# VH-VL binders against Exosome complex component rrp40 (rrp40): the designs that were tried, part 4

Target 1, 240 residues: Exosome complex component rrp40 (rrp40), of Schizosaccharomyces pombe (o13903)
Amino acid sequence: MAEVEEKGLLSYYFPGERIPDSIISQDGSIRLGPGLVFQKKDREEEIVVSKAGRLHQTGKNAMLIDSRTKRYIPATNDQVIGQIISRFAEGYRVDIGSAHIAQLNALAFENVTRKSRPNLNVGSLVYARVSLADRDMEPELECFDATTGKAAGYGELKNGYMITGLSLSHCRKLILPKNTLLQTLGSYIPFEIAVGMNGRVWVNSENLSTTVLICTAIRNCEFMSDEEQIKYCKDLIKKL

## First folded at step 23 (VH-VL)

Design z2 (from z1 with light chain Y52N)
Fold by ESMFold2, fold request of step 24:
Structure z2 (fold): chain C 240 residues (1-240), chain A 120 residues (1-120), chain B 106 residues (1-106)
Amino acid sequence: as target 1 above (240 residues)
Amino acid sequence: DVQLVQSGAEVKKPGASVKVSCKASGYTFTSYYMHWVRQAPGQGLEWIGYINPSGGYTDYADSVKGRFTITTDKSTSTAYMELSSLRSEDTATYYCARKYRGEGYYFDYWGQGTTVTVSS
Amino acid sequence: DIVLTQSPATLSLSPGERATLSCRASQSVSYMNWYQQKPGKAPKRWIYDASNRATGVPARFSGSGSGTDYSLTINSLEAEDAATYYCQQYSSSPLTFGGGTKVEIK
């Protein structure tokens, strides 16, 4: 006799399915993004899927259904944002939005030893580099610079909020050192950002409301001129 | 065709060292982790450790750490396992095994084994 | 370390009989494999991820289980199936193997 296995994070859900309590935060209110709704059942509330797609945890106490069907095609040396979905003997299985789940070795971090290796939990976000890309293999990730061995900003992304589904063109613009949008926002608000070539962007700031507004700005500004971006940012700051 | 061909049997005295080779062919050597497993006569299998040939990462079972060293030579597609300060308890057949890189977490190919006998 | 306990140690059966080999883990595991080893030979991939037959494994072999309890079944034993079968977990370092079940043909 086998135990029944529940669906978890990164599983594909269909409308009407219930999100298992085992992946719902118990220590606070939860923010539901697109594709999830609260629904009454026998005078209790459940979280139920309203659109087909994969379940993502996008921040502390935040979830959504990613209904987009485009897949990221891994390329060696791409920087990506992944979400830990499970462990195995050598490390972690990581969702990066590709056809195959990626692998991240527990030793693939700066100056890691048996005693000092990271202990990442299911649902954690990581900023990593693609070290192996082959369409017939699970991609491999590393959280250090290939040449220097230094972390170089890779590793666990704590707190913050992740948005998904950004175009590669937009992501390439966002990683530029003097990106107009990010410099303008940064002149008003302190924040951290990580940009993945897999269409994912992570932002962390003083609080979730501010972080979400920054993420909205990033998503909405793809086709704006520099002048339009500056004006948009000024208008957005007034909402804080 | 994937093949893992190991070096021949060794007879050694206690205190000596042995280095076993595992020559890989039929695949991209640096894309697959190589593991080592040993089997004492009439007994079961014991995992020793692995190497990632591309990045050079190694990890070892705590029970065997300190005397085993796993290395590779990328130019010859060969993995090595060296065991120092040999004891009679190290008498075993030593296998290299390749980790599968598609869907699944298991060893898909094994070398034929190298018997190491430690005898006075 | 995760200890895998296989039972029985030896299973002696006649051709055509159904053989069931058990593997119990000391902790819950997610990735359980089986290897076949004939005398004087290297182990050979057999069942992976609890229930998937490796390429070339006859359909009479099936694997099942989850959590701590796993089994390998041969639904009609043939003479060529005489071997020792090892379970192996891939869920936690260090990788560990069961002690093996030797299958013999009467």
Scores: ipSAE 0.670, ipTM 0.856, lowest interface PAE 1.3, mean pLDDT 87
Fold by OpenDDE, fold request of step 24:
Structure z2 (fold): chain C 240 residues (1-240), chain A 120 residues (1-120), chain B 106 residues (1-106)
Amino acid sequence: as target 1 above (240 residues)
Amino acid sequence: DVQLVQSGAEVKKPGASVKVSCKASGYTFTSYYMHWVRQAPGQGLEWIGYINPSGGYTDYADSVKGRFTITTDKSTSTAYMELSSLRSEDTATYYCARKYRGEGYYFDYWGQGTTVTVSS
Amino acid sequence: DIVLTQSPATLSLSPGERATLSCRASQSVSYMNWYQQKPGKAPKRWIYDASNRATGVPARFSGSGSGTDYSLTINSLEAEDAATYYCQQYSSSPLTFGGGTKVEIK
């Protein structure tokens, strides 16, 4: 699972603007996330903004534009939560909240064979990784870690509830290590969580009431400070 | 107009290898699965395997698993099947056939076939 | 694997007669497809999803069936209908074909 960290200078850019070389790491290859594209001008390669938003550095050689949009554009290696919308002989069509429906091959699971392939139903939720994101093709998903080949949490999400319509930026914050909100909640209530980069979060806990409470907290704490989040969670838990 | 054009006939000895090609035209190559079907002389149709639109996933019939390999070249819109460790029972006409990546369960277009003869 | 059994193996009829070809599956299938193959030629999609005629298929051809039992019917045979017809399923992996029915015109 790819870790996203918000580092560096947050600057607002408009479409068509060039990212200054001074901001771009000169060490190795750069990975462009959403809102950024390579453009060749006069034999020089430039990084150009394709969507309005704030520039975030997610790693030493990785950056993206946060446009505060809820529209998800598939990117390779993104973890996403999808819903099975149809099944066919070779696999599944999966709604991941993008313009295009994704494909999940029945063999795209850990140690799977034709005879042992998972049987997902229409409506089932799946935690998956985007393995292919091409403008000219439907995105493809896999339910295993690209490096290890292990499931690593990918697969069918059974039980629980899915939160939809979260900002992509909020989701990116939720997957960060030492997330104050999730740590605070976890200190009171044991729960499972899957965070998709596509604005979807899945939560499962002991009962419906606790699950709803956690979901409510996740929705409401997006713009709160750490101190505010802690206080909010404490107050919310008292209502149980 | 959709067309699948296959390579010419092949004659091989047992244990040898051969690679058959299927060139697609008239449609978006990466929107379809490519399947392979063979037919021994005077016999029926036998499914051999498929490759998905991206080329990342394949499946094979048990009769050919470990010996046959299906690949694609997107740049040329061509599917390939390499037949290795050939046996006399592999003597057949081999067809490529297109299948939509959606809910379709049928082959809408077929290649003209490639005859592979395995003889000592 | 789902086994498809076609009957009869060979059907010899005169022009104008009605032909009924059967395809039975060892297990229930969602859809059945039929292909027409003439000697020395590749198969052609003929009937798909049990009852739909492919483009260019004459109206005298029809398909029906559900579950394990499917049929292809030629209402009034013509000389050009001489061919081998194969049924095919892909409701379950692996994809399988029937043994075929050879239609001969007297």
Scores: ipSAE 0.873, ipTM 0.937, lowest interface PAE 0.6, mean pLDDT 92
Fold by ESMFold2, fold request of step 24:
Structure z2 (fold): chain C 240 residues (1-240), chain A 120 residues (1-120), chain B 106 residues (1-106)
Amino acid sequence: as target 1 above (240 residues)
Amino acid sequence: DVQLVQSGAEVKKPGASVKVSCKASGYTFTSYYMHWVRQAPGQGLEWIGYINPSGGYTDYADSVKGRFTITTDKSTSTAYMELSSLRSEDTATYYCARKYRGEGYYFDYWGQGTTVTVSS
Amino acid sequence: DIVLTQSPATLSLSPGERATLSCRASQSVSYMNWYQQKPGKAPKRWIYDASNRATGVPARFSGSGSGTDYSLTINSLEAEDAATYYCQQYSSSPLTFGGGTKVEIK
């Protein structure tokens, strides 16, 4: 029929999403683990997700978001999404989820000079390529294609929304030229995407609610068949 | 262990050029940035610029831009600094210094220095 | 450019005395280092990231500070500590050094 089923336990949730009342126990006080917070709306308490991951019930009256992922092991020529932590004289310290913080030289962009180099702020997201990977050194990143020197989509990721904790196999499927999920969504909604081999995916579209729907689709469709992905996308589009 | 050995002292006339070498050993040359710093007699330290040997990036202080050229030769693990159109004010000891690549942002090894004297 | 002002310019003390060297930045910095330079020799790594001693630096040396104010302390001065000490910021290009504090043993 016309009604779509609500998300339940073990579904992926993103920050800002509400936990359905149907899965909240009414027997006694409920305890919230990492990734969940109480938030007041219309004088009623809601349970809202504060960290991306799968919803787990850890006891009769306890739940949390499980966002476990392995530490990223840098490999030369991987695309990654990083977050600027701080500046230093040559450029930026960048978190990519590896054992060491990475470095991004301020000159490691297409056609930059001292006057035209980017000015990235702490907290900004960047799409970059790993240029140096060594277990004993901080990895180095570059925001251009190694062969052509062109930006090739690398650089600051403005606006949009990033999800984390995706498996490497999922990220590899997302990068394929004819990915069913992305082609289906793209036929209805224009959006931008960047896929990092460090389990991070960034999406940008017209507005945040649409972007969150796309991110939810990416997260929830990992194990679906092509046919299931197409149907799921159509159901999500009806929410526009 | 890590060692940076610079070329010997130079005496030059105004208008000439000088090229100072810095031969690195004991580490993977292309994995570390090399900086150059000078010190005029009786004065403090002045940063000149750096090179990333693997990517070829260079950057220079605005105060010295235009006359300094920093290069490398990967096959000999050697960094070079060339200064053109020498003036008496360029008389100084010139140091190469390696930037540390672990946790921390500092120069962990310095060359012994090369004295460049510019006089008629 | 970030200007680093070191004081005093010269510090003359007896062995066993406590020496405190000051470095003030014209704006806040996140990465302040210290180098030791003896006459006729290259500078040598000494303190990095405000408070970390480089390998081989005696425990009598300590660094502290944040923001604009940094210091290097020698708790019990020894003859081998006679040198000029330079602070250096690594937070912003161009890299800059202080003017140095010359430590002399009486």
Scores: ipSAE 0.629, ipTM 0.828, lowest interface PAE 1.6, mean pLDDT 86
Fold by OpenDDE, look of step 23:
Structure z2 (fold): chain C 240 residues (1-240), chain A 120 residues (1-120), chain B 106 residues (1-106)
Amino acid sequence: as target 1 above (240 residues)
Amino acid sequence: DVQLVQSGAEVKKPGASVKVSCKASGYTFTSYYMHWVRQAPGQGLEWIGYINPSGGYTDYADSVKGRFTITTDKSTSTAYMELSSLRSEDTATYYCARKYRGEGYYFDYWGQGTTVTVSS
Amino acid sequence: DIVLTQSPATLSLSPGERATLSCRASQSVSYMNWYQQKPGKAPKRWIYDASNRATGVPARFSGSGSGTDYSLTINSLEAEDAATYYCQQYSSSPLTFGGGTKVEIK
């Protein structure tokens, strides 16, 4: 079982979680921003998270949860992680976290025929490219590189875990060739990763505990410096 | 009101080609698949192909693959099916039928049909 | 390919009688639909997704089934119900239709 690291400032919080008193400034009245609420429990006031996100201190006595969960707006050539929501003769409807459900044609794979089409199930994850993004149409997806026609990593994502609700900016950073976090993690642990521009990341590794650890690192390191990320990862790996 | 209006009847010789049209009106053309179904005289319904809402993907029944081509013109909201290398077995009434791109996996509206007769 | 077998091929009944049309698939299917076709006319959506009546379809019509076995029932036949009924699956390509059941009213 992966040990859960003690949450602190800049850590990712889920709704219902209490902000530790150690993080709360005791100097005067605290101002709560978005994502935080006062809750009375047994005559004691506690600060509770109401929205998932990262804790930020915006002032000496001010805190908020940064929830960058803006709805993804499809753009042509974006790589996205989608979840199959329905299967029909022509293909699939795919949730990519946008306002509209995307379409993935059964023939939108490398060297596929009707007889050799992938059999994706409802709930399956797919790494795909946005081939069409129009406000008047549902987005269309393809599971091949537009230039080469090759799969190029697109297709069904089997096993692993999907992280949702990441900021789009964080995802953009993760796809950079010299990403400190991923390089650091990769130097210690082998893993597979798919990064979607739609705020979703898929990770797979040798075991569940390791996968969860990597996912945790990805969530927690968004606002860390390179040095902090390296240190954080090293410390995290020691717990394995 | 939703309407699918098809072109008129055609009589062709074996080996010839014909292009059937299906003009859509009363709805957003690009929100629907367009399918084609044919019916030989006194026979049942046979699915023969489709084009997706964007027009980027088509598929055909094995019986017509390589001979039939489905296209769309979004500017005129018209779907086309070109039948080439016609055979006597292709004699049928051809229907266009729309299928919504979202939920709902059925043909809700049909054209009136286009009869294509292939005879020597 | 999924083969849909409809039975009977022809059903001749009197007004007021109950009609049951069967559609059997060669494998499990989803999104079974029924279409009504009258002579010289295009098919019309009649039952969709196994059990839903299309707009304008009388209440005497009902659909049921799952997996490989589906049926369309007419509780009390009327003269206007004379037509051929086709089942159609939307689960996999190629799309396929049943051979149809012709309902005749005596």
Scores: ipSAE 0.889, ipTM 0.951, lowest interface PAE 0.6, mean pLDDT 92

Design z2 (from z1 with light chain Y52N)
Fold by OpenDDE, fold request of step 24:
Structure z2 (fold): chain C 240 residues (1-240), chain A 120 residues (1-120), chain B 106 residues (1-106)
Amino acid sequence: as target 1 above (240 residues)
Amino acid sequence: DVQLVQSGAEVKKPGASVKVSCKASGYTFTSYYMHWVRQAPGQGLEWIGYINPSGGYTDYADSVKGRFTITTDKSTSTAYMELSSLRSEDTATYYCARKYRGEGYYFDYWGQGTTVTVSS
Amino acid sequence: DIVLTQSPATLSLSPGERATLSCRASQSVSYMNWYQQKPGKAPKRWIYDASNRATGVPARFSGSGSGTDYSLTINSLEAEDAATYYCQQYSSSPLTFGGGTKVEIK
């Protein structure tokens, strides 16, 4: 029985993971810093990770996730991957890795009505477009193409894995139509990918192992030449 | 001090239209949702609709959908609700109420109310 | 739609007595609020997020509950507490209010 070593302080956490109760001080009100949110599940309040990084305790009752990532500054029309941190009547608060929490209205989807709105849970991932970016306002998100009004890939991201902490430059390269890495990988393995300009990438494939391998490749190939990327992918596929 | 000041009482005939205003002061207007709630005489509270801080999204109760329209003028920090195709059952006191765009899922300040009477 | 049922509809008590107001939701809600309304006046935020007193609300008022069952309690009623209290859920659209409980002081 591989004792799943209970992640503790300084451990690396991924979005959606629960902070173990063992590391949460039961004395007093817990102050959550960046990367941590309260989630209510089955009448129990849990602390969940909203941003990938290492868990740090900054005080007796204060914790945060250190992602070492430069803060994303929202820009209009940027595609971003966000994590739902709260749900309320009008919509969702979404962590997009910026200084401010973004707002996603429940009606900001293609052909959506109140009755047909997506039911996103806290911790859910969403691919969205920044519709409003103002220094004085919380960013607003929409899950449809601004021109066509169609979903165009925006919406809930299910059953995949999200990579966090990518450089913005790397993300910009990944969205290019002729990306050597993605094309090479795609020629061998079918997968879905969503690239956020906020340093986040979501991947989904046939199985978790394959998804993880693809994600690993995406992380590792940031500074590789095209030739190196191709070679890397070939070698990676042999391991499958 | 935060204030929501609404327009005065209105008396209209069925089928007519009226526009009620809610002028906000003492806070950043674009940091809050504006909701509308009505109360028929001797009855409880009924949510009518909202407009988000940016003004880009609105939603309405089924009872008023297609007839009522909520808008905002950011330059004057004023929210409006236009009531069209008025019915006798629309007779009520209408309240505007603000809700913070961030954490806090409640109405913290209310207008004084605007009575709209629809009578033949 | 989430239906909120308040009980009792009317509560008549004497000063100093304890009042318990109930609000039951047709489904689980995450955010429950209470508003106090006096005749001819706009509602006022009274209890927010089930158990937090708004600014200026006396300590004799308390809120509790989770899921579908919520309550507002007034310990030792005072004459000024005479009002109608409404519960309101903010978890799902459309926003809904309970039918209200009218508290009368004898």
Scores: ipSAE 0.893, ipTM 0.953, lowest interface PAE 0.5, mean pLDDT 93
Fold by ESMFold2, fold request of step 24:
Structure z2 (fold): chain C 240 residues (1-240), chain A 120 residues (1-120), chain B 106 residues (1-106)
Amino acid sequence: as target 1 above (240 residues)
Amino acid sequence: DVQLVQSGAEVKKPGASVKVSCKASGYTFTSYYMHWVRQAPGQGLEWIGYINPSGGYTDYADSVKGRFTITTDKSTSTAYMELSSLRSEDTATYYCARKYRGEGYYFDYWGQGTTVTVSS
Amino acid sequence: DIVLTQSPATLSLSPGERATLSCRASQSVSYMNWYQQKPGKAPKRWIYDASNRATGVPARFSGSGSGTDYSLTINSLEAEDAATYYCQQYSSSPLTFGGGTKVEIK
């Protein structure tokens, strides 16, 4: 049985869900803000959610989806950065910023046996892939590539610094192989990076001062052009 | 109503194998891990292994490793244990017990137990 | 492996008396449970996560403890409480149980 019943205003909606007629005003024309679209179904128009978020009524005949929610919604094959909360017999409870705490099996690593298991401490960071994303169950994580079984950069993230609260669109740009900011910074500074689709980014470099500079650049670059990113990097390097 | 119904008692010779079933009903089989715990006569409880029915991850206790296999048949909602190369010290009552895949780190239901006697 | 030491091995008490069962872990654990087992029967979930009573467990049962030291208390013992009680840690593999405390009613 589904966990939710018919939803109302300020309820959380996912893309593809229909807005119930019971909360739609029947006076005059209806104005749809961001996150809502009209969709034709069976000769009738319905209002459908196009972005995840909370339904907000901005006026008598006006609605929008407020996507300000900070909770990550797990999707299979997303890369995420998680923090170990506790250990249990089969593995670890991991915070990934979702509604449910995720689980990481102790054997979900490259070439790991019971004898050679990783020993992750509470508070440790891990780079992992979402292997199960079910809204009714705790998400499951694995620290290996689904196709090859190789670690592929997944696993414990030692040292470094994690920043949070980045938008999904920003994270998608950062994960691109040709990302201008990261390529430009990399030409001046050696560093490691892991980008999570849960709005978390981890950076590690030679020292804290350099790591902070890189994190600052990542936070500030979201709306910059390639040219602006290059100039920004040059200016930032002067602070090193 | 949740039920875990195990197969009947077994009497085996040393060196033989035994297969015990645990038929689940009243819940979604793949939402729970299945564990096996044994209890020798007059003694306490010993965990011996588990399986995740959906993903196939298994782990076994050292005392039975190499001789013990847990499998499932999702179409019949049944877990199986198989213990080979039986020894007299394997004489015990074997229980299946379920653990929810989500939060909750305990066994909430147990099967009725299956007595396995190994005698020459 | 985490070793759980239960004491006493046997408690023989009269109805109405207070029973306290002890479970000590060889190292700190985050998840400690208790199961009740009557002769010839499977164990039953009794106390989970140190202090929560399972559904149907009488209010006279309570659990407490953290770290390495845990206890189960029966405030006013009744005849039906005669059973063996096992503690179990769920914090590390392999899962382990204590040796049990057998509660007997005089």
Scores: ipSAE 0.483, ipTM 0.780, lowest interface PAE 2.4, mean pLDDT 86

